VH-VL binders against q0aze0. Designs and how they scored, part 344

Target 1, 268 residues: q0aze0
Amino acid sequence: MKIILVNNRFKENTEKKAQEIAGQLSALNVEVIIDNGLDEPYAGTVDFIMVLGGDGTMLRAARRYGQRAIPVLGVNMGTVGFLSNIEINELAEYLPLILREEYSLEARMMLEVAVFQQQSLLTRVFCLNELLLRSNSPRMLSFALEISGQKLEPYRGDGLIVSTTTGSTAYSLSAGGPIADPQLDAFIVTPVASHIINKRPLVVSPEREISLHLLEEREAIIGIDGQIKMDFGAENRVLIKRAPHPLLMVNLKAKPFFTSIDRSLQRQ
Key: E = the ipSAE of ESMFold2; O = the ipSAE of OpenDDE; V2 = 0.75 times the mean of E and O plus 0.25 times the DockQ between their complexes.

## First folded at step 14 (VH-VL)

Design BB98 (framework fv_ragifilimab)
Fold by OpenDDE, second read of step 15:
Structure BB98 (fold): chain C 268 residues (1-268), chain A 122 residues (1-122), chain B 113 residues (1-113)
Amino acid sequence: as target 1 above (268 residues)
Amino acid sequence: QVQLVQSGAEVKKPGASVKVSCKGSGYTFTGYYMYWVRQAPGQGLEWIGVINPNSGGTTYNQKFKDRATMTVDKSISTAYMELSRLRSDDTAVYYCARGHEYETYLDYFDLWGQGTLVTVSS
Amino acid sequence: DIVMTQSPDSLAVSLGERATINCKSSQSVLYDYDNKNYLTWYQQKPGQPPKLLIYWASYRESGVPDRFSGSGSGTDFTLTISSLQAEDVAVYHCQQYYSTPLTFGQGTKLEIK
């Protein structure tokens, strides 16, 4: 068995723990690769991905390895989040199950985000949570939204979020988007401070395509999963589709999603 | 060994064009954005543009948009930067540089070529 | 465009003493979405290309000695060499990658006093 340990290079505690776990796994004749984000993604074949940290680390891991159809386990290290399945102190208990491949998988839809400069593709990214279009100034944006070729009325506001159901509890929620069952595949299109006060979020079929472009020459920003930032202007367009492959999240322990949501909302 | 190797020094007359090459090795060439930066003698660094070696997508500094052309030949892991209508103030060392991340072109540069001196003189 | 201004243009520091270089951006390069400063420092020795020194304002690149440190947030940033060594003689450049066009400071020449 070969395992990738994904941690956050900026969090020393996760690095130390990764080294410790790597040693333990090696003692069990498991080959281990540590990915702290400094290098390019490991290109070799692996059987399992273990993410040490919070939601941010999981998002990065998803972008780096999600297309490879490898089981991904989130191991929480003292943070509050929705993407971890077990706690670090539980790892020893569940390690035998991991090694025996006795776990269930939950497929989570990802986004395929393509950013263009005129007709040229600048970047293509698979992401687990969301794409954010936001003004880079105090001025409102005017932008066009198309869904499967259907042109909606021009949007005016601070921005727009296109999120997966997984991402519904992330930035989309803060912007007033609905909470979605992570077992459901759908796009959530949430306006950010729309000029139209009653502009409602849209729940869109994963079979549809979403296109965005600015109607005015203004400076905007594209954000992906809160970790990728790009400039966005009048010459740019974004195409969003369902990724061709889902992230395969490992379920070792039952996690009550809706109960967790209620708890989270009460803390805010 | 991860490295960028650039073409040799060039001497050009005003109005001419120059094409500088940059060959990447030791890493996945198409996986990282390639940047072009120049430095006039005794001056600071100036960003020219960026290209996605995989897709060919480019973004230029507006200052160079009409004169600079970036291209790539993926088969030989080589990036090219052509600058036309050369002027004396285009005299500089031109660098290719690799972005650290592969997901965005808003990035810092973790790998540099050795530089190519382009001299424009009558 | 974001204008990067370094200070001083040049400085001479005695061996073993602290060197401080400042970099100011015309607008904030702190991204509120990820709470990161899109600021990097390069070291350039004569006849060589720039070398990555500090990224995200305060993180050292692998292989960079501990005597180098980056600090600051928003618009004001500082590169500090706690104890100057002979091999530290170089031009230092700050760069923002918050938005295009990517821009650099004018550079700071560091010499031994």
Scores: ipSAE 0.550, ipTM 0.853, lowest interface PAE 1.4, mean pLDDT 93
Fold by ESMFold2-Fast, scan of step 14:
Structure BB98 (fold): chain C 268 residues (1-268), chain A 122 residues (1-122), chain B 113 residues (1-113)
Amino acid sequence: as target 1 above (268 residues)
Amino acid sequence: QVQLVQSGAEVKKPGASVKVSCKGSGYTFTGYYMYWVRQAPGQGLEWIGVINPNSGGTTYNQKFKDRATMTVDKSISTAYMELSRLRSDDTAVYYCARGHEYETYLDYFDLWGQGTLVTVSS
Amino acid sequence: DIVMTQSPDSLAVSLGERATINCKSSQSVLYDYDNKNYLTWYQQKPGQPPKLLIYWASYRESGVPDRFSGSGSGTDFTLTISSLQAEDVAVYHCQQYYSTPLTFGQGTKLEIK
């Protein structure tokens, strides 16, 4: 068995814990690859991915490995989040189940995001939560949204979020989007401070293609899962579609989505 | 060893073109954005542009957009920056630099080439 | 364009003393979504390319001595060398990577008194 341990290189305790866990797994004849989340991902075949950290570390792991159909387990290191399944102090208890492959998998859709500069493809990335288009100045944006070739009336406002159902509790929620069951496959399109009252959040089939471009030159930014940031001008275009493969998240214990979100809203 | 190795010094006449190469080794060449920066003698650093080595997609500093062309040859892990219609004030050391985070567009530079001195004089 | 301005243009500091270099951006380089300042510091010695010291305004690059530290947020940033060593003689550059065009400060030349 070969396992990747993804950790956050910016947290010293996470690196030390990764080394400790690698030692424990090696003693059980498991080959371990440690991934710090920034350098290039491991290209070889692996059986399982263990993510040590909060939601941010899981988002990095999903971008790097989510398209490979490998089971991914989120192990919480003391942060609050929605993407971990077990706590670090529970790992020893669940490790025998992991090694015997005695767990269930939950498929979570991902976005494929392609950004163009004029006609050239500047980047193509995958993400688990969302793409955010927003103004980088006090001036509102004017932009075009097309859904599967259908051109909607222009949007005016501070921006737009195109989210997965997993991302419904991230930035989309803050912008007034719906809370979606992450077991559903759908795009959620949420306007950010729209000046047109009829621009409501849209729930769209994941088979659709969504494209965005500015109708006038403005200082704008696109952000992908909060980790990839690009400036966005009138010469740029973004195309969003469902990624070819979902992220396969490991369930070792029940983590009720609706009670978790309810508790989170009470704390705010 | 992870490194960027650039082509040697060039001496050009005004109006000519220069093409600087930058060969990456020890890492996955297509996985990191490549940036071009120049430094005139005694002056600060000036950004020319960025290229995605995987797609060939480019973003140029507007100051250089009409004269600079960035390309890559994936088969030999080499990036190129060509600057045309050279002027005497294009005399500078030209650097290639690699972004730090895998597949990240706006990034800081953790790996630099040794630099290529381009001298433009009549 | 985001304009980066460093101060002072040159600085002479005695061995073992504190050196402070400032960098100001014409607009904020803080991305509030990830709460990161897109600001770097590079060290450049004569005849060499720049070397990364600090990224995201305050994170020290691996292998860089702990006497180097970065601080600040938004538009005002500082590079501090707590106890100057002879090998620290160099030109120091700040850079923003918040938006294109990527821009650098003019550089600060650090010398020993």
Scores: ipSAE 0.760, ipTM 0.884, lowest interface PAE 1.3, mean pLDDT 90

Design BB99 (framework fv_ragifilimab)
Fold by ESMFold2-Fast, scan of step 14:
Structure BB99 (fold): chain C 268 residues (1-268), chain A 122 residues (1-122), chain B 113 residues (1-113)
Amino acid sequence: as target 1 above (268 residues)
Amino acid sequence: QVQLVQSGAEVKKPGASVKVSCKGSGYTFTGYYMYWVRQAPGQGLEWIGVINPESGGTTYNQKFKDRATMTVDKSISTAYMELSRLRSDDTAVYYCARGHEYETYLDYFDLWGQGTLVTVSS
Amino acid sequence: DIVMTQSPDSLAVSLGERATINCKSSQSVLYDYDNKNYLTWYQQKPGQPPKLLIYWASYRESGVPDRFSGSGSGTDFTLTISSLQAEDVAVYHCQQYYSTPLTFGQGTKLEIK
């Protein structure tokens, strides 16, 4: 058995814990690859991915490995979040289940984001939560949204979010988007401070293609899962599709989505 | 050993073109963005552009857009930067540099080529 | 374009003493979505390419001595060398990677007093 341990290079305690866990797994004849984000993703065949950290570490792991159809387990290191299944102090009791492959998998859709400059593909990345297009200045944007070739009336405002259902509780929620069951596959398209009062969030089929481009030159930024940042100008176009493979999240412990989000919303 | 190795020094006449190469080794060449930067004698660093080695997609500094062309040959893990219609003020050391994070467009540079001195004189 | 301005242009500091180099950006390089400052510092010795010292304004690159530190946020940034060593004589450059075109400060030449 070969396991990748993904940790956060910016947290020294997480790095040290990853080494300790790797030692324990090696003693059980498990081959361990540590990915702290400094090197390129491991290219070989692996059986399981264990993510040590909070939601940010899981988002990075999903971007690097989510398209490989490998089970991914989120292990929380004390940060509040929604993407981890167990706590670090519970790992020892669940490890035998992991090694015997006695767990269920939950599929979470991902986005494929392609950014073009003129005809050239500038970047292609995958993400678990969302793409955020927003103005980088006090001036509002004017931009075009197309859904599967259907050209909508121009948008004017601070930006737009294109989210997965998993991302419905992230930036889309803050912008007034709906809370969605993460087991459903759908794009959620949420305007950010729209100047047009009747622009509402849209829930669309994951089979749709979404494209965005600016109608006027403005200072704009694309953000992906809060981790990848790109400047975005009138020569750029972005194309968003459902990614070829969902992230396969390991479920060892019942962690009810609806009671968790309900509790979060009550703590104001 | 992760490294970038550039072609040797060039001496050119005004109006000519120069093409500098940058060969990557010890890493997945197509997995990291490649940047081009120059430094005139006694001056600061100036960014020319960035290329995605996987797709060939480019972004140029507008100052160089009409004269610079960045390309890659994936089969030999080599990036190229060609600058045309050379002037004496194009005399500089030209560097290639690799971004730090895998498949990350706007990034800091942790790996630099040794530099290629291009001298433009009549 | 984001303009990067370094101060001073040159600095002479005695061995073992503190050196401070400043860098200002014409607009913020702090991205509020990830709360990161897209600012880096390089050291360049004569005849060599620049060497990465600090990234994300305050994170020290692996292998860089702990006497080097970066601080600041938004538009005002500082590189500090707490106890100057002879090998620290170099030109120091700040750079933003917040947006294209990527831009550098003019450089600060650090010398022994």
Scores: ipSAE 0.781, ipTM 0.893, lowest interface PAE 1.2, mean pLDDT 91
Fold by OpenDDE, second read of step 15:
Formats: structure tokens, sequence, C-alpha cells
Structure BB99 (fold): chain C 268 residues (1-268), chain A 122 residues (1-122), chain B 113 residues (1-113)
């Protein structure tokens, strides 16, 4: 068995833990690759990915390895989040199950985000949570939203979020988007401070395509999963589709999503 | 072993064009954005543009948009920057540089070519 | 465009002493989404291309000596060499990658006094 340990190079505690776990796994004749984000993604074949840290580390891991159809386990290291399945102190207990491949998988839809400069593809990214279009100034944006060729009325506001159901509990939620069942595949289109007060979030079929472009010469920003930043101007357009492959999240331990959400909302 | 190797020095007359090459080795060429930066003698660094070697997508500094053309030949892991309608103030060392991240072009540069001196004189 | 201004343009520092170079951006290069400063420092020795020194304002590139450190946030940044060595003689450049066009400071020439 070959395992990638994904951690955050900027968090020393996760680095040390990764090395410790690597040693333990090696002692069990498991080949281990450590990915702290410093280098390019490991290109070799692997059987399992273990993410050490919080939701941010999971998002990065998803972008780096999500296309490879490899089981991904989130191991929480003292943070609050929705993407980890077990705690670091539980790893020893569940390690035998991992090695025997006795776990269930949950497929999570990802986004395929393509950013164009005029007719040229500038970048393509697969992401687990969301794409954010946001003004880079105190001024409102005017932009066009098109869904499967259907042109909606122009949007005016601070921006727009296109999120997966996984991302529904992230920035989309803060912007007033609905909470979605992670077992459901759908786009959630959430306006950010729309000029139209009654502008409602849209739940869109994963079979549809979403396109965005600015209607004015304004400076905007594209944000992906809160970790990727790009400029977005009048000469740019973004196309959003369902990624061809979902992220395969490992379920070793039952985690009640709805009760967790309810608890989290009461704390706010 | 990871490196960028640029073409040799060029001497051009005003109004001419110059095409500088940059060959990447030791890494996945199409996996990183390639940037072009120039430095006039005794001056600071100036960004010219960026290209996605995989897709060929580009974005330019507005200052150079009408004169600079960036291209790539993926088969030989080589990037090209052509600057037309040269003038004396285009005299500079031109660098290719690799972005650190593959996910965005808003990036810093972790690998540089050795530079190509382009001299424009009548 | 974001204008980067370094200070001073040049400085001479004795061996073993602290060298401080400042870089100011015309607007904030702190991204609220990830809480990172999109600021990098390069070292350029004569006849050589720039070399990556500091990224994200305060993180040292691999192989960079501990005497180099980056600090600051928003619009004001500082590169510090705690104890100047002979091999540190170079021009230092700050660069923002918060938005296009990517822009650099004018450079700071560091010499030994």
Amino acid sequence: as target 1 above (268 residues)
Amino acid sequence: QVQLVQSGAEVKKPGASVKVSCKGSGYTFTGYYMYWVRQAPGQGLEWIGVINPESGGTTYNQKFKDRATMTVDKSISTAYMELSRLRSDDTAVYYCARGHEYETYLDYFDLWGQGTLVTVSS
Amino acid sequence: DIVMTQSPDSLAVSLGERATINCKSSQSVLYDYDNKNYLTWYQQKPGQPPKLLIYWASYRESGVPDRFSGSGSGTDFTLTISSLQAEDVAVYHCQQYYSTPLTFGQGTKLEIK
C-alpha cells in the first residue's frame, strides 16, 4: 500500500505529525509520500490520501488530487470544520481499517472552473467548494449570468458565488445561500449583496453550465475555495461545469451532518 | 537540474522585431505559468506578460499588449516572446521566469532564466 | 496599477550589522479571503537573474539563510538582514502579485560600508 500524507507547510504541528505518522506507516510496510504543498503534486500511483489538518488543507488536497479517483480521508487536528471524518487521536484506532480498505466512500461533486482571456483559456481549476466573483473596489459590479444558454437579467451587486453542495456551508452560507445535503449534486448560485433585495439563490442542476462575464469596465476578483485569487475584467469570462470526477471522501466514522449544522448555527 | 535556458544576446535596429526563446527542463513544462520580465540597464524589473504553456492562454501588461507576443512549443518545452517595432528604450535584459503555483497566474517567480540581452541601436 | 516604492534607493551597511529595506505599495496587497500578503522579495547579484528570497511577505525560500527575514502587512513591508555578510551585496527587489499588472519596486542597492 502507498499513501500520501497531505499537510500544511505553514503549520508546523501538522508537519511534525505527518513525519510521525509516516514513520508509523513505514513500520507497517506502507510506502508514504508527504505532501506539504511545497512541491508539485506527487505524480505516482497511490492507494490512499490522508489529509492532516482542517478544511483548508482538504480543499487544497482536493484540487491537487481530486481528479485521480483516490480515496481521501480528512483527519482533523483541532480545528472546526465539515470536511474531516476522524480526529487525529482516533487515527490509531482506525488505521487497521484503512490498511484493510474497510471503509465506505462518499462521492462529492467538484466544480470545473475555466477562466478565459477573450477566446483563450487562461486557467482551468477543479475545486470542491466554490467560485467567487467579487468586486475589487467599493463599487458594485454589473455582470451577466448565463445558465445553459439562458441569459438572466443583468446582476448588480458586490458579486456572486457558485458553490457545490459541499461548499454550501462555506462562504455561500455567509452570503445567505441555502444549506444543501452533501449527498446531493447541484450548483448553488448565491448573490453577494445584490442591488435587487429580493434576488434569491438558485439551485441548479449539475448537468447545466454556468457562465459569467462583466458588463462594465470594472476590476473584479475571482476567488476559488478561498485560496486561489485571480483578476477578472471585461475581457474575461468564466465557465463553470461539473467536474468529470467527484472527490471520493472516506467515511470511517459516522458523522451526522444535519445535527452538526444545527449545532453550528446555534453557536453563531 | 530544474532550469530555464534562454537564447543568446540580440542586436537589433529600431523598427525591427526580436524573438527570445526559453527552454524549460527538469520539471513539467506545461504545469507552470511562464512569465516574461525585462530589466533596462540600471533600472528595476518590469513585467511583460504571462502564458499558460498548456493552453496557450496569455495575458499581457497593457504597455506591451500591442507589441509583445508570447507563444509556446510544448513538444520541446520552449516558450517564446516576440517584441516588435523595437525602439531604443526597449534595450534591456529579458528574463523568462516560472511561477511557483500552477493554479493561478497571480504568483511570484521561483525559477529564472539566465536572461537575454537585447540591444536596440541605430 | 499598484505602485511599489522601495526605500532607500541605496544603503551601505557594515559587516555584521543590521540592514533594513522598506517596500511600500500604493494599495493593500493583503487578500482578505486567505489573509495572505501577496508580496515577495528577490535578491539580484551583478550579472545574474533575480533569486527568490521571501514570499508571502514573511516566508523564506528554501536555502535562504536565517539572517534574512520579511515582515509587514497591508501596504508596508520590510526586508531585514540581521547580520550583513559579504555575499549579501546585491540589489533587492520587492514585487506584488496581488493584481495585474505585476509590479516591482525600483530596487535597493545594498553595499558594504
Scores: ipSAE 0.748, ipTM 0.904, lowest interface PAE 0.9, mean pLDDT 94

Design CC1 (framework fv_inotuzumab; at its last look DockQ between E and O 0.72; V2 from the best seeds 0.73)
Fold by ESMFold2, look of step 16:
Structure CC1 (fold): chain C 268 residues (1-268), chain A 123 residues (1-123), chain B 112 residues (1-112)
Amino acid sequence: as target 1 above (268 residues)
Amino acid sequence: EVQLVQSGAEVKKPGASVKVSCKASGYTFTDYAIHWVRQAPGQGLEWIGGINTYTGDTYYRRKFQGRVTMTADTSTSTVYMELSSLRSEDTAVYYCARDESYFDYLSGYFDYWGQGTLVTVSS
Amino acid sequence: DVQVTQSPSSLSASVGDRVTITCRSSQSLVYSEGNTYLSWYLHKPGKAPQLLIYDVSTRFSGVPDRFSGSGSGTDFTLTISSLQPEDFATYYCLQATHFPLTFGQGTKVEIK
């Protein structure tokens, strides 16, 4: 069995803990690859991914590995988030179940985001929570939203969020979007500080394609899961669709979404 | 307006402790980690550590591990850095600085800084 | 620890001069998805440091366009295209790709 341990470049103890876990797994004849983000993603066959950290670390794992249909377990190293399943001090208890593949999987829709300059593809990235288009100056943006080729009336404001249901509790919620059941596949399109009064959040079929471009020259940024940032100008367009594969999240310990909403959001 | 306001200068004897505060205003406190950076006389900037105000995680440079404690109080939007077992080489101006976070992720640059707190350690 | 070395450690210049400061890292600063956590700061005595450039080349809001950053991997440059009186200060680069975060030793830009 080959497992990737995903950790973070910060938090000295996280690196040390990842090495300790790797040693323990190696003693059980499990091959371990540590991914702290400094090297290219491991390209070989992998059976399981273990994320040591919070939701931010899970987001990076999802972007790197989510399209490979590999089970991903979130292991909490601190504050409880929306994407962790077990605590680090429980890992030894659950490890036999992991090795025997005695767990369920919960699929989480991902976004495929393609950014163009005119007609040329600049980059394609995957996203678990959201794409954020935002102004990079005190001036508001004027931009067009197209859904499956249908042009909506122009938007004017600070930006727009295109979120998965998993991302509904992140930036989208802060901007006035709904909390969505992460078992649903949908886009949630949430305006950010819109100056056009009837621009409400939209819940959109995952079969749609969403396109964004600026209607005037402004400094803007596209943010992906709050971690990937790129300049966005009048020469650019972004296309968003459902990614080919969902993230397959491991469920070892019951974490009922609805009864945990208040606790998970109390940090806000 | 984003502001980080630090507590005033302190004079300490070797072996004592100092606790410097950094009060944030003008933004959502838990959207930004707070780092501490010091500058000893005639020296450059030295990163001490930081605290993620959302997760509560702390990050301490190894040379300070065991002597530094960083805490955050979300109800007052204030971060504290306590440095114990002070030595004369700890004489420095101590700055707090904020670093945009998203859950446990940190952006890795310091956009706004506190005004600095002079800590003098003298026998 | 990743070492970050600035060059030069000091320089003298006149208003209007083009000034370049380099920052060399002992390891690549490229992180996941190509993110490179290299930033530049200006520091004047008695004042807090000020962010100029982040992510190698992105100018912080309100920073004049005479400041620019460039580079990749291990080698980075801050350029001031036409030095102004307010630019006489000490400049620092910071790498945040590797733990612990490390500053360069600083470059003092003085008036001739």
Scores: ipSAE 0.739, ipTM 0.878, lowest interface PAE 1.1, mean pLDDT 90
Fold by OpenDDE, look of step 16:
Order: structure tokens, then sequence, then C-alpha cells
Structure CC1 (fold): chain C 268 residues (1-268), chain A 123 residues (1-123), chain B 112 residues (1-112)
């Protein structure tokens, strides 16, 4: 068995714990690769991914490995989050189950985000939470939204969020989007506006495609999962689809989403 | 309007402790981490550490580990930096600075800064 | 720690001049998924530092167009296309790819 341990290099506790866990797993004849994000993702075949940290770390892991259909377990390091399944102090208890592959999987839809410069593809990214288009100035943006070829009326505002149901409790929520059941596959399209919100959030079928482009010469920014950022201008367009493969989240322990969400949201 | 307002100048003796506050306003407090940067006389900027206001995680430069403590009070939108065992070399202007955060992720740049707090350590 | 070295340490220029400041790191600043955590700041005496550029080349909101950032890997550049009177200050680069975060030593831009 080969396992990737994903941690946050800026969180010393996660690094230290990763080393400890690696030692334990090695003693059990499990090959371990530690991924702190500095290096390129491991390209070889692996059986399991263990994420040590919070939701941000999980999002990074999802972007790096989610397309490979590998079971991903979120191990919380004592922080608030939605994407962890067990606590670090529970790992020893569940380790035998992991090694025996005695767990269930929950499929979480991911986004396929393609950014273009004219007809040229600049980047393609798979992400678990959302894409954000936002102004890089105090001025509002004017942009076009198309859904499966249907052109909506132009948007004016600070920006727009296209989120998965998993991401509904992240930026989309802050912008007034609905909380969605993570067991549901859908796009959530949430307008971002500092002063005027002239449009309601949309819940869109995962079978549809979403396209965004600016209607004026203005500097904007594309954000992915709050971690990847890139300049976005009038010559750029974004195409958003359902990712071909969902993230396979390991479920070792029952975690009631709706009863836990209140506690998590109170911290925000 | 985003504002970071720091506490006033401090004069301390060697061996003492100082606690500087940084009150944030004009934005959602827990959406951003707060870092502390200092500038000693005639020197450049030096990163001390930071705190994620959402997770409570702290990030300290090793140089200051054991002497620095950063805390966040969400009820008052205030971050504190306490530096103990003060030395003359700790004399500097201390700045708090905002860093966009996303759960346990930090953006790694400081978009808004406090006005600075002069801490003077002298016998 | 990752060393960040700015060049020059100081320079004299006139209003209207093109000014270029370089920041070099001892290690590559490329992080996950190609992210590069390099930002530039302007600092005047008695004032708080101000963000100019982040993520190598993204101009912060409200920053004039005359400021631009470029570079990759270990070499980065801040350019002021036409120096204005208010631009005389000390400039710093910051890397946040590696822990701990480290600033360059600064570049003082003085009036000729």
Amino acid sequence: as target 1 above (268 residues)
Amino acid sequence: EVQLVQSGAEVKKPGASVKVSCKASGYTFTDYAIHWVRQAPGQGLEWIGGINTYTGDTYYRRKFQGRVTMTADTSTSTVYMELSSLRSEDTAVYYCARDESYFDYLSGYFDYWGQGTLVTVSS
Amino acid sequence: DVQVTQSPSSLSASVGDRVTITCRSSQSLVYSEGNTYLSWYLHKPGKAPQLLIYDVSTRFSGVPDRFSGSGSGTDFTLTISSLQPEDFATYYCLQATHFPLTFGQGTKVEIK
C-alpha cells in the first residue's frame, strides 16, 4: 500500500504529525509520500490520500489529486471545517480500517475550470469549492454569463461565484448564496456586489456549462478555491463544467452536515 | 473602509513584556489573518509572525518562538502581539498587517497595514 | 531561511524616469500549482507600508498603472514606468512561498 500525506508546510504541527504518521505507516510496511505543496504532485500510483489540516489543505489536495479517483481522507487538526472526517486523535483507532480498506466513499462533484486567452487555453484546473471572478478595483465589473449557450442579461457588480454544493458553505455563502446539501450535484452561481445585488443566486444543473467574460476593458481577477489567483481581462473567458471525476472522500465516521454546520458558521 | 488601528507607543525595560493591539474594522474579521512586522531603526522590515483569525493557528518566526504570543479576539475584532523578555534589539516600530485567508490557507501578501506602534526598550 | 536580495540597495532618479528594482531569492519561489508568493511594498518614513504588487505581477487595487511586477522562479522585478514625486520611498519585496516569510533588505529610491 502507498499513501500520500498532505499537510500545510506553514503549520508545523501538521508537518510534525505527518512525519510521525509516516513512521508508523512505514513500520507497517506502508509506503508513504509526504506532500507539503512545495513540489509537484506525486505522479505515481497511490492507494490512499490522507490530508492533515483544515479545509484549505483539503482543497489543495483535491486540486492536486482529485482527478485520479483516489480515496481522500480529511483528518482535522483541531480546527473548524467541513471537509474533515476524523480528528487527529482518532487516527490510531481508524488506521486498521484504512489499511484494510474498510470504509465508505462519498463522491463530491468538482469543477473543471478552463481559462482562455482568445482561443488559447491558459490553464485548466479541477477544484472542489468555487471559481470567483472579482474586480481588481473599487469599480464594478460588467460581465456576461452564459449557461449552456443561453445568454443572460449582463451582470454588474463586484463579481461572481460559481460554486459546487461542497463550496456552498465557503465564499458563496458569504456572498448570500444558499447552503446546499453536499450530497447534491449542482452549480451555485452567486453574484457578488458591495452595494447592489440585482440578481438572485442560481442553482444550475451539473450537466450544463457556464461561461464568463468581461463586457468592458477592466482589470479583474479569477480566484480558485481562494488559493489560485490570476489576472483576468477583456480578452479572457472562463468555461466551467462538471469535472469528469468527483473527489472520493473517505467516510470512516458519520458526520452530520446539517447539525454541525451551525457550529461552524457561528465562527464566521 | 478597511482599517487597522494599533495601540500607542510603549516604553519598556529589558526583561519586561509588551502587548500591542491591532483593532480591525471595515471587513469580516475572520476572513483575514493578521501578521506582525517590525522595523528597527535603520533596518528593513522583518516578519515576526501571524495568526489565522478563523482557525486560531499561529505562525511564528523561529527567532521569536518562546517569546512571542499572538492572540485574536473575535468579539472585539482585535489581534494582540505579546513579546516577552524584551531586549534593546527589540526596539522598533511594530506593524500589524492583513493577509487574506481561506480557512487554513494564507495568501501571503499584506494588503492593509496598521499605523505602527513604537516600542522602545531601554534601561 | 530563504534569502531575498534586492538590487540596487539605493538609487537616485528624477521625476519621469523609468525605475527598475530587482529581487532575487536563494530558492525558487514557485509553490503549489505554479503559485509564486512574491509581493512588493512601498514604505515612507513615519507611514505604514503599502502594498503595490502581489503574486509577482498583480497590481493591488488603487495602485497606479505605472507600477508593474514581473519575474519567475528566483528573479523578480518591480518597474515604475514614470517616476512621480510621491514615489520616492523605500521599496521591499516579500516572499511567502517558504517559511518563514522574508523581506528583501529594501531599495531606497531618492531624488536626483
Scores: ipSAE 0.728, ipTM 0.899, lowest interface PAE 0.8, mean pLDDT 93
Fold by ESMFold2-Fast, scan of step 14:
Structure CC1 (fold): chain C 268 residues (1-268), chain A 123 residues (1-123), chain B 112 residues (1-112)
Amino acid sequence: as target 1 above (268 residues)
Amino acid sequence: EVQLVQSGAEVKKPGASVKVSCKASGYTFTDYAIHWVRQAPGQGLEWIGGINTYTGDTYYRRKFQGRVTMTADTSTSTVYMELSSLRSEDTAVYYCARDESYFDYLSGYFDYWGQGTLVTVSS
Amino acid sequence: DVQVTQSPSSLSASVGDRVTITCRSSQSLVYSEGNTYLSWYLHKPGKAPQLLIYDVSTRFSGVPDRFSGSGSGTDFTLTISSLQPEDFATYYCLQATHFPLTFGQGTKVEIK
């Protein structure tokens, strides 16, 4: 059995905990690969991925490994998140169940993002939460949105978010999008500070293709899960589709999504 | 408009503690981590540490570990840095600066800064 | 700790000059997915530092196009194509790939 431990190595305690867990797993004849983000994703076959950190660390793991159909477990290292299932102090209790594959899996849709320059593919990236198109200057953007070949009236504003249902509680929520049940598959299309008063968030089928391009040359950025940034100009086009494979999230214990988000909103 | 406003200058004796505040406005407080950077007279910029305002995670440079504490009060959108066991070498202008965060991810660049707080440690 | 060294430590220049400042790290700053966390700041006495360039080459909002960043791995450059009066300042690079975050020692750009 081979397990990848994904950690956020900015925090010294996270690196030490990863080494400690790796030692425990090695004692149980489990091969361990540590992914702290400094190297390319591990290219070999693995049986399980354990994420030691918060939701941001889980998003990195999903981009790197989510298309490989490998079970991914979020282990919270200190604060409660939306994407973690157990806490670090519970790991020893649940480890036997992990090794015996005694858990359920929840499928979470992902986005496939393809960025073109003219007709040439520049890059293809997968993500769990969202793509954000935003202005990188004081000037607002003017851009075109096309959904499955249907051309909408031009958008004018600071940008647009195309989100999964998992991402409904991230940037989309901050921009006025709806909270979505992550068990549903859908794209949520949320305008960012639109100048056009009647531009509303859209909830559309995940079978649709979404296309974006600028109508005027502006300094703009495409953001992926808040962590990857790419320059976006009038010569660029982005195409967004449902990714071929969902992320397979491990459930070792029930996590009450709606009560968790309700408490989070009360704190704000 | 984005603003980070720091508390006023402090004069402290060696061995005392100082607590500097950084009040944020013009943005969603929990979308940005706040870092602290100092500049001693005649020296360059030195990173002290930071706090993720969403997760509560703190990051301290080793030489300050045990002497520095960073806290965030979401109700007032204010971050505090407390430095204890002050020495004359701690005399510096202390800046807070924001770092775009995405949950526990930090972007690692400081886009807006506070005006600075002079802390003088003298006998 | 990853060491960050700037060169030169100081330089004298005239308005209209092309100014180049380099930043060298003791270890590669490349991170996941090819990201490199290297930023540049302008600092004047009595004022807060201000961001110029982040992610090696991206100009921060509102920063004049005379400022540009380049580089990869361990070697990075800030270029000012035509120095203006307000550009006389101390410049710092910051690496944020490795913990702890470390600044270069600074480069002072003085009037010739």
Scores: ipSAE 0.743, ipTM 0.882, lowest interface PAE 1.3, mean pLDDT 90
ESMFold2 (binder alone), look of step 16: mean pLDDT 91; pTM 0.945

